# Ledger of designs, part 8: VHH binders against q54mt0

Target 1, 331 residues: q54mt0
Amino acid sequence: MRPISLRLHERPITQVLFNREGDLLFVAAKDKLVSLWYTTNGERIGSYQCGGVVYSIDVSQDSKYLITASADAKARVWDVSSGRQLDSTDFEVSARSIEFSQGDKQILVVTDQVMGCQAKIHVFDFDKDEVRKLNKSYTLPSPQCKITQATWGPLNKTIFASCEDGAVRIYCTEKRELIKTILDHNKLVTRIEWTKHRIMFMTCSKDGTAKLYDTKTLKLLRTFDTGRPINAAGISPLKPHVILGGGQSAESVTTTKVDASQFKVRFFHIVYGEELGGLIGHIGPVHSICFTPDGKTFATGGEEGLVQVNHLDESYFEFDDDLVYNPPVQH

## First folded at step 23 (VHH)

Design Ie
Fold by OpenDDE, look of step 23:
Structure Ie (fold): chain B 331 residues (1-331), chain A 123 residues (1-123)
Amino acid sequence: as target 1 above (331 residues)
Amino acid sequence: QVQLVESGGGLVQPGGSLRLSCAASGFTFSKYAMTWVRQAPGKGPEWIATIFSGGNTMYDDSTKGRFTISRDNAKNTLYLQMTSLKPEDTALYYCAKETWTYNPSGQYTFEYRGPGTQVTVSS
């Protein structure tokens, strides 16, 4: 099927995100705008104007609330249907990452590292019933490096933070302390993605590799080497497939013809590590990839401000039906 | 040039009904979402409803169940059927091209809107 191309944003896409039902697609970009779309036909529903570059977004499980982190040093809560801003929290520096906890009772926000200010991981209580105020709950110890993303671990017992030094730092939410550091990447970790039920997670890096881990044991299971910076990953909830995207910024390439092939979205088999294929749809680096929860559709967002919505054909699902990943039973 | 002209406003008693119309020209009407918004004195614009090119509709909670948005593509006309009107519904009602954009200042913005039609609900 021909992808649906969404053309609204005039600056790079920072994140694409589907709601729980998969019928809504949220798009964040550097043009300070979040846009909302119908997944089925690509029609725009509305737009949320932020005061700065939108770095990160998340939507509640019931699709009622949108939260945004942006360069204007704010986290915002939005009513999805009306577009109204319900609440905002100010920080000293840019907000870079934001995510609802499982159950939508808390919100995680990461702030930027700038001169004189360390990156911080903030956790807020979120009450859907009361005046929708973000109440600060706690702040985690800061690493001495920039945090690119923070995400909740299984059952909200941990927080995973990807960092510029190539590390993934894991914090215990109860003890509010660092409990583990994974240092397998040689460059900045760009993204952490979870499998369905968060049994596994994948890290992406500018070192050109994506790494798959067992969540419980933190054992490295697979390395995917693409040879190009990886900015985004999508993990199919239906198939043992991962999609990787990235590429080098044109700004970093002085004289040579930008090979458009570097912006190809590449499919890999999780178990065998084999490349299955790829899709060309972007003329710049891919910054975000997301599957619908049902695994039938995935979206990509690129540097050129383009979003591609890809509906997967039935033929895609006829392959590898017998390959179910069974995590190694820790004996 | 895009033109939108609202009509059908007036004075109505509480509990009454009105049907607003918006005549559209200067663009392919059937290809675009259309929106009704209103602005009461001293208040900012309020989004009421949007009807998409495919016919899907969305409503603000404040008017949901009382107001119905519809369109006639053959006539390039947008409609708003209002029922069970309340004094709080008193406002200038605008037709707008496309869907809403909400900005941090608490305002809805639209690419194009008409001059509006006044609806007054008063006993």
Scores: ipSAE 0.593, ipTM 0.837, lowest interface PAE 0.9, mean pLDDT 91
Fold by ESMFold2, last read:
Structure Ie (fold): chain B 331 residues (1-331), chain A 123 residues (1-123)
Amino acid sequence: as target 1 above (331 residues)
Amino acid sequence: QVQLVESGGGLVQPGGSLRLSCAASGFTFSKYAMTWVRQAPGKGPEWIATIFSGGNTMYDDSTKGRFTISRDNAKNTLYLQMTSLKPEDTALYYCAKETWTYNPSGQYTFEYRGPGTQVTVSS
């Protein structure tokens, strides 16, 4: 397969994200910019400029609103089609993670932990029919640890937070309190990804593993050990496959040549745990992976600022045809 | 070197029509989206419309239905057909290569733009 390469950004990609239809691709980066592209041909539709690094983005279900979390201590709401900023809210410190609830009635925002300021999880009501789009609702008790990402659990009944200490912390939205801590990683958890219908979730960690859990029971089902830091996962909505990406940080490797193969994205069968293949597309760590909802396209974003849009071919859809009929095992 | 030269502006009565042209050179015109922008006195740039390499279009709501963007790839020319003109449409109209960036100060910016052509709607 030959990817469409998007070369606008000159600084690390922080997130790639498809809209619900899969026809639009949003790209956030440390160059303070979010770019918007047509998925099919890679043509740029527009760009949204923030005052600082853009760490996290999300788009509403109707594709009309983009939300951004930025190092300039703002969360912003944007009109997708015109680029205009519709609303913003200020924090004391950088906004690190942002996400619409299922149904787009609320937005969660994570703010950073720095000396003198604890990490916070904020929930806002999203009022798309009002001039003031973002209205404060509540703040959850601080885990007193840096939070890398927060995401809504099934039916918005919980919020999951991935943390620097290797924990995943789960909050009840009704009671507004911490209800569970999962401490299975020994280095920061970089990302939480959901399977279709949120029946399972996957955690990624700098400890070199990704871990798959049953959402209802919170039991660990499988560990995928890649031997290198994992920054991102893309879970196929069509096949029982996951794509894992990451690699050794460029900031920590100063004296040796870096083999580009260590930044390949790797495909695993979720049930059997077998590695199915890999794809080299970046010359630095991969930081974000996202599938289109139809499962036929995925995008990757790397530390070098490159975005690859990969349209999957027949060989990907035939991976499972070569598998021996073995029962899955839990690792 | 990217060059964009607009023409077709002038004085027109309210309710009138005007067709603007933008001659492009220094790049492969057919491979890029092209954009019309206007700037009224005392106001910031206003995005009007973008036409993409394949011919599909996007319009800002402010002029939707009255203005039509089109392109002729054989002539390397971008067009804006304006109808039902109002005094509020008085502005400098210019074309840009590619599409908008919306900056933190609340302004549209474009990497490559022409010098523009003045449209004045007055009785």
Scores: ipSAE 0.816, ipTM 0.923, lowest interface PAE 0.5, mean pLDDT 90
Fold by OpenDDE, last read:
Structure Ie (fold): chain B 331 residues (1-331), chain A 123 residues (1-123)
Amino acid sequence: as target 1 above (331 residues)
Amino acid sequence: QVQLVESGGGLVQPGGSLRLSCAASGFTFSKYAMTWVRQAPGKGPEWIATIFSGGNTMYDDSTKGRFTISRDNAKNTLYLQMTSLKPEDTALYYCAKETWTYNPSGQYTFEYRGPGTQVTVSS
């Protein structure tokens, strides 16, 4: 099946995100817009106008609320259906990352590191029934480097933060302190992606590698070396496949010939690490990848402002076994 | 040139019903989503409903169950069936091509919309 190409954004895509049902696709971009699309046919539903570059978005499990983090130093709560802004909170610096906790009771927001201001992870209580939906709860200790992303660990007991120094820092939410640091990457960690039920997680890095970890033991399970900066990963919930995307920005390349092949989305077997194939669809670096929860569709967003929605055909599902991960028995 | 013309508005008593129509021209109607919005005096615009090219619909919760959006592609016409009308439903009703954009100033923007049809609910 031919991918559905969504052409609205004129600036780089920062994030693509499906809702729980998979029928809605949210797209954030540097043009200060979040766009909402119907997944089935690629028809646009609406757009949410922010006051700055939208770096990160998330949607509640019931698909009623959209939250955004943007360069105008705001986190916002939106009504998905009407597009109305319901609430917002201000920070001193840009908001770079945002995510609902499991159960949608809390929201974390990462703020930027700038001169005189350290990167911080802010946690808010989310009350859907109140006019004020965002209530400040606590802030975690700041690392001495930029945080690119923060995400809730299993059962919200931890928060994982990817950092510019190549580290993943893990915080205990109860004690509100740093408890572990993983330093396996040699460059900036761009993304953390979870497998189904958060049993494993994958890190992406500018060092050209993605790394798969066991969440419980934090043991490194597999390294995927692509030789190019990796910005995004999509992990199939159905198949033992991971999709990696990235590429070098034209701004960083001294050579005039941009090889489009570098922007290929690459498929790997998650267990064996073997490359299975690739998809050409972008003419710039890929910044975001997301599967629908049912695993039948995935979307990619690129530097050129293009979103590709790929509906996987039956042939894709006929030849591969379902992903089964058996954690090591702690003796 | 894209043209949208709303009709069917008027004065109605509380509890009454009205059916609004929007005649579309200047584009392939069947390929685009269509939206109803309204604006009451002194209030910001309010999204009501959208119907997609495939026939799927979305509604605002405030009017859900009372209002029904539909379309006739053969006639290039969008409809809004309103029932159980309330004084609070008094507004200028607009049809728009495609989808809404909401900005932080509390405004909906559309690339194309009609001039609107007035609905007044008053006893």
Scores: ipSAE 0.286, ipTM 0.715, lowest interface PAE 1.6, mean pLDDT 90
Fold by OpenDDE, last read:
Structure Ie (fold): chain B 331 residues (1-331), chain A 123 residues (1-123)
Amino acid sequence: as target 1 above (331 residues)
Amino acid sequence: QVQLVESGGGLVQPGGSLRLSCAASGFTFSKYAMTWVRQAPGKGPEWIATIFSGGNTMYDDSTKGRFTISRDNAKNTLYLQMTSLKPEDTALYYCAKETWTYNPSGQYTFEYRGPGTQVTVSS
């Protein structure tokens, strides 16, 4: 099936996110806008205007609430259907990452590290009955470097933070202390992605590698070397496949012509590490990848402001792991 | 040129019903989502409902169950059936082309909307 192209945003996409049911797609971008789409046909439902670059978004399990972190130093809570802002909290610096805890009872927000201000992970209590009350619960100790993302571990017992120094730092939510540091990457960690049920997690890095870990033991299981900066990973909930995307920014390239092949999203077998195929659809770095929970669709967002919604056909699901899957090249 | 003209507004008693219409022209009506919004005096615009090109609908919780959005593509007309009307429903009602954008000022913005039709619910 031909991908659905969403072309609303004129600035880089920062995040694509499906709701639990997979029927809604949220798109955050540097144009200060979050857009909402129907997954099935790519029709736009609405948009949420933020006061700055939207770096991170998340949606509650019931798809009633959208939360956003943006460059205007705010975390916001939105009514998904009406688009109304319900609540906001202010920080001293930009909000860079945001996520609901499992059960939607808490929200974590990562703030930026700038001169005179250390990056921090803030945790708020979220009450659905009193939506306007983001009550600050606690703040975790700063790693003294920029945090690119923070995400809740299994059962909210831990928080995982990806950092600019190549580390993943794990905090205990009960003790509110750093309990583990993983330092396997040689450059900035861009993203942490969970497998289904959070049994494993994958880290992406500017060092050109993605690494798969066992969540319980934190043992490194597999390294995927793409040779290019990796910004995003999508892990299939149905197939043992991972999609990696990234690419080098034009600003860092000395060549006059940007090779679009570097922006190819690449499919790998998650266990064996073998490359299975690739998909061309973006003309700039890919910044975000997300599967629907049912694994039948994935979306990609790129530097050019384009979102591709890919409905996987039956041939993909019938794929034998012993064969190479070559997705159709889309231009 | 896109044109939207609302009609059907008027004075109605609490508990009453009213059906609004919006005549659309200047674009392929069947290909676009349509939205009803309202604005009461002293208040910002309030989103009511959207009907998409495929017929799917979304409603604001405040009017959900009482209001029904529908469309007739053959007539290029959007409808809002209102029932169990309350004094709080008093407002100028607008139809708009496509979907909404909510801005930080607490307002809805639309690329195209009609001049509106007044609905007054009073005993």
Scores: ipSAE 0.315, ipTM 0.722, lowest interface PAE 1.7, mean pLDDT 90

Design Ie
Fold by OpenDDE, fold request of step 24:
Parts: structure tokens; C-alpha cells; sequence
Structure Ie (fold): chain B 331 residues (1-331), chain A 123 residues (1-123)
């Protein structure tokens, strides 16, 4: 099936995100705008104007609330249907990452590291029934480096933070302290993606590799080496497939000839690690990939401001049999 | 040139009904979503409803069930049927091209919007 191309944003896409039902697609970009689309036909529903580059977004399980982190040092809560801003909180520096906890009772926000200010993970209580939606709860210790993303672990017992030094740092939410550090990447970790039910997670890195881990044991299960910086991963909830995207930024390349093939999104078998195929659709680095929860659709967002919505055809679903993951025995 | 002209506003008693029209020109009407918004004195703009090119509709909760948005593509006209009107519905009602954009100033912005038609609900 031919992908639906969404053309609105004139600056790089930072994140694509489906709601729980998969019928809504949220798109964040560096043009300070979040746009909302119908997944089925690619029609735009509305847009949310922020005061700076939108780095990260998330939507509540009931699709009523949108939260945004942006360069204007704000986290915002939006009414999804009307587009109204409901609440906001200010930081000293840019907000880089934001995510609802499981159950939507809390929100984490990552702030930037700049001179005189360390990167921090802030946790807020979220109260949907109050005028003030965001209530400060606690802040985690700084890793003394930039945090690219933070995400809730299973049952909100932990928070995982991807960092510029190639580490993934795991914090206990109860003790509010660092409990584990994974240092397997040789460059900046760009993204952490969870499998269904957060049994496994994948890290993406500028070192050209994606790594799959068992969440419980933190054991490395598989390494995918693409040879190019990886910015994003989409893990199918339906098939044992992962989609990887990225590419070298023009700013980092001294050559005038850009190989467009590097912007290809590549499909891999998650267990065996073999490449299954790829799609060409972007003319710049891919920054975000997301599957619908039902696994029937995935979206990609690129440097050129383009979003591709891919409705998967029958051939995709016939590719492989469903595999059951058995966690390794803890020795 | 894109033009939107609202009509049908006026004075109505509480509980009454009113039908607003918006005549559109200067673009292919059938290809675009259309939106009704209103602004009461001293208040910010309020989104009422949007009808998409495919005919789907979305409503604000405050007016849901009382107001109905519709369109006639052959006539390039957008409609808002209002029922069970309340004094709180008193406002200038605007027709707008496409869907809403909410900005940090607490307002809705549209690429094109009409001059509006006044609706006054009073005993």
C-alpha cells in the first residue's frame, strides 16, 4: 500500500506518536508546532502551537490529554479535542523529554544540560480533575551529562534514561536513586523503545547500533549494526520485527553527495537479527518511528518535515510466524 | 481571494433556535475542513465545531448536543444549527477555513476567518 504523506511541517520532525486506539497521530516538530491527524485518511484535525522547538510529546491513555516538552523551557498539558492549553510548568532550561507513567498518574520531564545547569529528571503528579494538572513530586539525581530521553520502566518502578555518554541509567522511583548503568554503546544513545508490555527494550545510538535487552535481567540479547547513526526504532507489537531509522546529519558530513539510501528505514527480525527489507521515503535523517498499538500501521518522521504513514499490507503479516519470548534464567 | 461571509445571526429568546450560514468563495470548498468559533465580550475565542472534508464532525463538549455543524458543498455553504440557546451563547460567531490552531496566547488562529455574525440570546 502506498503510504500517506503528511506535509505541514517545514522543519524537522522530532516525534511521531499514535494514541492508544491508533486512530490519532500526533506529530511534533522544530517549527514549534504539534499537529494532530486522522490515521485512516491523513486529514489534519488541528495543531498546538508551542513557544519553542517541540522535542517530545505524549498522550494519555484516554486520548484526552497531550503533554509537550519544548525549548522554551516549558512542559504543557493540552486538551486534545479542543486544542486548549490546560496547564504548564516552567523550568530553568529547555525541556527535552516527556512521558506519562503507566496509568497516567505521573509525568516525567527531562531538562537540558547547559552551563550552570545539570540535566535532571523531574517527576510530577498528574491530576486531571484539578486546574493545576502538574504538581511537582520529586527530582532524580543528575548523571552529569545530557539526557536524550527518559522513560518509565515496567509498573513505574524504574525510570530509564538514555545519555550522551552512551549510557543507559536506571533509577529506582521509590528510592529515587541510580541503581544500574548500562554502558554498551560507544556514542550517544538517541532513543529507548519498549516492546509490548515492556518485557524488552531497545536502545538506539549514534554508534550505528541498536541493542535489544531483557528488561528484567538487563541482559543484552541482540545487536543490530546498521553502519549508520540510528535515531529511532519502531517495534511491532504484532510481529517479531523492528524498524530502524536514522542517517547522518548533513551538518556532520563533509561530503556534498548524500547517499539517500542511508535514510532508508530498515526492517529486522527481532530475534534472529536478520534484515528483512526496507522502505525509501525520506530524503533526510529519520528522527522518529512509531507503530500503532495494533501493529497495523507505522509512521516515520524525517528531517525534511515529512511524515509517512504506512498501512501494512497482507504481505507484511505473512512474513513470519509469531514468536514467544522466553526470558533468560537468572543465574 | 478566499472569502467567508457569515449570516443568520440575530436576537433570540432563551430556548430558541437559530441557523447560521457561511458562504465561502475563492477556494475549492469541498476539499477543506470548516470550523465554527465564537467570541463573547471579555472572553477568549471558543471552538464550537469542525466538519471535515469527508463529512466527519467534531464538537466542543459545551455545545455538543445543542449545536449541529453541516455543509452543502454544492452551494459552498457551511451551517450551524443552534438549539436550546442560552444567554451564555451570546457571542460573535465566526466561520473559518480548515481546522483550529491553538496558540500560546490562548487564542485560536485560522488561515481565513469571516467577519462574524452576532448572536444575542436574551429575554
Amino acid sequence: as target 1 above (331 residues)
Amino acid sequence: QVQLVESGGGLVQPGGSLRLSCAASGFTFSKYAMTWVRQAPGKGPEWIATIFSGGNTMYDDSTKGRFTISRDNAKNTLYLQMTSLKPEDTALYYCAKETWTYNPSGQYTFEYRGPGTQVTVSS
Scores: ipSAE 0.451, ipTM 0.791, lowest interface PAE 0.9, mean pLDDT 91
Fold by ESMFold2, fold request of step 24:
Structure Ie (fold): chain B 331 residues (1-331), chain A 123 residues (1-123)
Amino acid sequence: as target 1 above (331 residues)
Amino acid sequence: QVQLVESGGGLVQPGGSLRLSCAASGFTFSKYAMTWVRQAPGKGPEWIATIFSGGNTMYDDSTKGRFTISRDNAKNTLYLQMTSLKPEDTALYYCAKETWTYNPSGQYTFEYRGPGTQVTVSS
């Protein structure tokens, strides 16, 4: 592989994100900065500075609007091309997760749980043609638990929340109520990732597993056990492959020895469950993984502030040539 | 050390044209994006345009169509061709290595810039 290394950020990467065309890469980090890059050559287009750590970002389908959630208790809307801030809204506590609805008509924002303030999922109307872009719509009932991420379900009929207690909680947007709790992890759920068309979703957890579910039935289809905390997944839109990343942070270990192979990203076949290989590219935990929509490039962001942009070569596309079916455990 | 030196400013009449130059040294010019910025008295920096190492360009909407950014990598020189100049284009024009950061105070910032060349558009 021939990675492009992006070395602007000196603090942990929180999210890497490609736009719909795959030609733009957004990088958010704990240094209060979002950077924007051309995917093909890794050249910086600009940077958007917040007043605190940037935990989460998203970009509109037309690539005109960037939204950010920050530890300074703000969600912001930015003009992608000029860098100008177009709107913001304030919360009482840190904003932790942010995402456009399908069709870009709404935005969800997750706010943190601290003593005296419960975690909340806020929904705003996004009015791209107005001066004020963000218009309050509603807030969902608190799950009474810290939320690490929330994401829109199919057709915006649901919102899925990954929670610190190991649960995935699903809300109905019409009724504005919790309708399902999936408690299959025994440590916090770090991320929910969707397959193409949202027919399946994957959960990642600090318990060392990633779990794949059928979206319509919510049935568990397969568990991937890596034996290490999983912070992020990238699901290929081209091949039945997933890339899992994570690793033990220095804060949570009792030893000072760090071997870079412990932070490799690992490739799995979604159907057969077989580990296909790995790629060493970071010297600390991997926190975010994203494929381009064409499936030929993926980016990873790590604790050390490094972003790797990887073009997949012929060896990746040959992984499947001798696999043996290994059916998932029914229980 | 990065050095950027602008030239080509002066007095022009409304509707006139100017070509600004920025001589660059102390770094591999062809490998970096380069930016033109202007600053009128009492105002903050205004991003005009950026040209990337591969030749792609981006412009702020206010000057798009009237101003053209270009580069000559053999001469380590950045250019700004300005046409249809207006009195409101009067400002100090300077070049910067790389591109913008937009800060929470609503201002563009740039790490390396030149001292600038004055452009005055007046009858």
Scores: ipSAE 0.817, ipTM 0.923, lowest interface PAE 0.5, mean pLDDT 90
Fold by OpenDDE, last read:
Formats: structure tokens, C-alpha cells, sequence
Structure Ie (fold): chain B 331 residues (1-331), chain A 123 residues (1-123)
């Protein structure tokens, strides 16, 4: 299994995202660029130039619209095929997170926490048939801390927000109020990932742990301790496996020598919590992981600007989940 | 040095056909995607089509079915066959190396782009 290496971005990857069909891969990076690729062969289709660091992206279910949140305090809507910007909205501060609601009728945007400005979750109505596609609907109350990500809960009834204080805050979309707070992490929560159908969700944290929750009861089901900051999680839609990635940034390390082994993506059994194996492919922290909807491919994005597209072979799927999987080392 | 030179433009009547060529030099043509774009006076640039190194093609919906992008790697030449031309197709047509990048200024950016060839559709 040799990964396809996508080399374009010269700055850290912030997010990798597959479309619904899995044939398109979107890559966001700190070089202000979103790039679009064919998943099968790794050919670049095009790129969308933003005015600042792109922190977050999402694609509509029909793969027609790309939305971006960036450091230039803008959310943008793009035509995927032509690359044309269709609409944008301005904020007072950087946009840090963006996501389509289920059904693509709404968009949430998280704005940054800065001095004098609290983090906010903005919700827009999305109208694909209008020139103005983003229409302000409502804003949720501010948690008085930085929100790293917000994501829609099941059936859009809730919004989950990961926060710098280690909390996950859950808002009711109908009442537009905070209804629950989960405070299980001891450091910044970096990511929330959903299982298929959003029955469960996983949180990643700088505290070195990922935690699996039941969505309905919010009960903690399992903790994965990697001993290193976790930036991203990929949950397989086919296998009871989760891929965790992260690592310490060079800025936080006193040593000048970078050991690539620390940036290994690690596979865990989601139910039993056992580590199954790992892959080396990055020379810096991994910031994003995403599976294709069919579960046959996953992508990773790293600090070095590299994206690895991993097509899982039959041996992986035939693997006994009770055994340790030792994937080939990819250089 | 990379060079792209478009040719084949001219005056054509509505409903007519025209074949544009782009001669490429200074790089390994077969390894790169190539793109046609156009720009009419007073309008923003429009992406027409891209042909990838592997031969796959993508088209803008507005010209899909009327325009065909192709390449001859042996001749280092990119082609655009245009049929059923309309007055609205009047523009400068550019050949570009690689795929498109759309920038915040509403323009397409390419690593290299030719000077363009004028296509005028008029009765």
C-alpha cells in the first residue's frame, strides 16, 4: 500500500475533506489556498485562493458548493467546478470553523476569540438559488473562550462546540441556548468527529486523549490515550477503527531534532480501545484526517504541507480486528 | 523558458466553428494539465475546459457540448474545437499551463498563460 502524496501547499495543512462520493478531495492550508484533487490518481483539479489562512472548509452534499472560513474574517461560498466565488460574508474577526447543516439548508460559522471580541457561532440560511447565498439567521451565546470547532448535531437540533478550556458545549438550535457542557478534557479540544449517522462522537485534545461519547446520553464510552497532542481523528465507516493523528509542534519542543516517528498516525479499535497499528508518512504534526464515505480511502494532512492519500487494500479489510495490524511503513 | 502561443482565432459567423491551437514549449507538455480560458471586454475571465495529463477532461457547463478540449502530446499542442458559436463567445481565448486558480480579485491565475487569440462571433 503506497500512498499518493499530494504536494502543492508550502504551509501547514489545516483540513482535508472528501466529498460525498469520495472522488474529490479538498485540502485547506495556511497558505491561503484550498486545493481540489481527484482521489483516484491524485491529480489537481483546481484551487481556490482566499485572502487569509484557511482554517475550515466544507462541501455540499451535491459537491456543487465549497464553503471556507479564513483568517481574513470571511466566510466564502465557491462554485466547486469553476472555482468562482459566489458569495461571501464579513466578520469582525477571523472565521475559524464552518460547516453545512444536514441537508445543506444552513451554515454555521465560528468566529475567533480575540481581545475585545468573544467567540461566536453564527448561523446562516443557505440559499443556492439566490445571488446572496448566505443570509444571517441567528448567533448563539458566547462561551467566553475560544471555540476551535463547531459542528451540527443529529438532525441539526444541536450544535456542538469544542473549546480551548477543554469543554464541549452543546447548544439547542431551536432555543438558541446552551443546554449541556462536557468537561472531560484537561486541555484544548481540537476536534469533534462523528461516527456514521452521528450516533457517537469523538473528541480530540491537546491533553493527549481522544474520547468517545454516546450522542444521545452524552455518556463517555472510551478514552484513547496516545501520550501526545491529538489534532485529528478519522473514524472508519466500515471498520470499528479510528485513526488518530497529531504531535507536538516544533514551537513547543525544546529539541531541534524532529523525530518523524512522533507524527505517526495510529489506528485503534473503537470498541475495545486497543491500538492496532500505525503509519508513518508525515514529518510534522498531523492536523487533519478524513475517510471517504465508503471507508476505502483516508487522507491525512500535515504541518509540512503534505497530504497523504491512503487507499486501503483488501488485506486491511480482511484483517482480524483482534490482531495487531502492522501496515507497511510509507516514506 | 515556458512559452504558450495561441492561434486559430478570427472572425466567424454565428453557428460557425473554429479550432484553436496552443503551441507549447519550454516544458514537458505531456506531464501537465492544460486549460482554456477566455475573457470578453468588460467581463471577468471564464474557465472553459481543462485537460489533464492523463487525458481526463473537465468543462464549464456554459460551453459544455459545444466546445471540446484535446491535446497532442507528440506535437506539444493543445486544441479547442468550438462549434455552434454564438456572439456571446466573443472573447480573447487563452491557453494556460496547469489547472485554474481562482483568486479573490475575481481572476484566474496560472503558472503560465499565452497572449491569447481573438475570437469574434458576428453576423
Amino acid sequence: as target 1 above (331 residues)
Amino acid sequence: QVQLVESGGGLVQPGGSLRLSCAASGFTFSKYAMTWVRQAPGKGPEWIATIFSGGNTMYDDSTKGRFTISRDNAKNTLYLQMTSLKPEDTALYYCAKETWTYNPSGQYTFEYRGPGTQVTVSS
Scores: ipSAE 0.699, ipTM 0.880, lowest interface PAE 0.6, mean pLDDT 92
Fold by OpenDDE, fold request of step 24:
Structure Ie (fold): chain B 331 residues (1-331), chain A 123 residues (1-123)
Amino acid sequence: as target 1 above (331 residues)
Amino acid sequence: QVQLVESGGGLVQPGGSLRLSCAASGFTFSKYAMTWVRQAPGKGPEWIATIFSGGNTMYDDSTKGRFTISRDNAKNTLYLQMTSLKPEDTALYYCAKETWTYNPSGQYTFEYRGPGTQVTVSS
C-alpha cells in the first residue's frame, strides 16, 4: 500500500483530522495554515489562513464548520466549503486546544499558561444560526500548569485535560469542578485519544509511554512503552490496534545522526500490548495521527511538514500481518 | 507561463443563462483543480466553485443549484454554466488555478487568475 503524501506545509504539522464521513482531511500546521484535502486522492481543496501557529482544530459532525485554536490568541469558526471565517473570539493568550462537544452544541478552548496567566479551559455555546457563533458559557478552574489538550468526556459530562506535569485532570461540566486527577505519567502528557464511543481513552506522554484507561472506572488497563516520546495515538475503530507516533525532537538530541527509524509509527495490539509492526514515512517526529471513522484510512503528520495518508487494504483487516512499509528511497 | 483567459461574460436579463469559459495554458491543466471566483464592486472576492482534477466539484451555497462548474481537459478549458441569474450575480468573474486560500483579511488568494470577464445581470 502506497501512502498518499501531502506536501504543502513548510512547517511542522500540529494536527491531522478527518471529518465524520472520512472523505475530508484537515491539516493544521505551524505555518499558520489549515489545509483541507480529499481523502480519496489527496487533492487539496483549500486552506484557511490563521494569524498564528495553528495548534488545534476540530470539525463539526456535519462537516460544515471548522474551528481553530491558534497562537494569535484566537479561536475561529470557519465555513468548511467556502473557507470563510464566520466568527472569532479573542483571548489574552494563545489558544492551544479546541474541540466540539458531542452534538456540536458547545466548544471548549484551552488557553496557554504564561507568566501571569494560568491555563484555562473555556467553554462556549455554539450557535450555528446566529451571526455570533461563539458565546461564552463558563470557564473551568485552572490547574496551575500548562494544559496540552482538553477533550470532552462521554456525553459531555466531563472534560479531560492533559497537563505538562504528567497529570490528566477530569472536570465535571455540571459542577464545573475538578473531580479527578490521574497522575500515572512521569512527564508531560501530549495527547488524549478516545476509542469509539469513548469507552476507553489513551494518554500519550513524553515519558515514552501510552496508557489505556477505562473511561468509567478510570482504571489503567494497559501501558505501551515505546522508549521514545509519544506525541500521538491513533486508535482503530475496527481493529484492536493502536498506532503510536512521536520521536525526539532534534533540539533535544545531541547526536547529529537522525535515525529515521525513531520516527516510525508503531502498531500495537491494544489487548496484548504487543507491537505488531511499523511504518516508516517521516523524517521527523510524528505529531499527529488520526483514523477515519470507518477505520480504513489513517493519516500521520510530522515535523517535516509532511502528511501521509494511508489507505489500509482489505488484507490488513483479514490478517494480523505485520505492517512494514519501506518508503521508496528517493534517489 | 501560466495563463488564464476568461470569456463569455456579458449583459443578461434576470432569469437568464450564461456560460463562461476559461482557456488555460502554461501548465498541465488536467492535473490541477480549477476555481471560479467573482468580485462585485465594493465587495471582496467570492468563491463560487471548484472542480478538482478527478472531476469532483464543490460549490458555494449561495450559487449552488444555479451554477455548474465543468472542465474539458482535452481543450484545457474550464466552464461555468450559470442559470437563473440575478442582479446580485453581477460581478467580474475570474478563473483561478488550484484551490482557494482564505486569509483573515477576508480575501481569497490564488496563485494564478485571469483578468476576468464581466457579467452584468440587469433588466
Scores: ipSAE 0.482, ipTM 0.791, lowest interface PAE 0.8, mean pLDDT 91

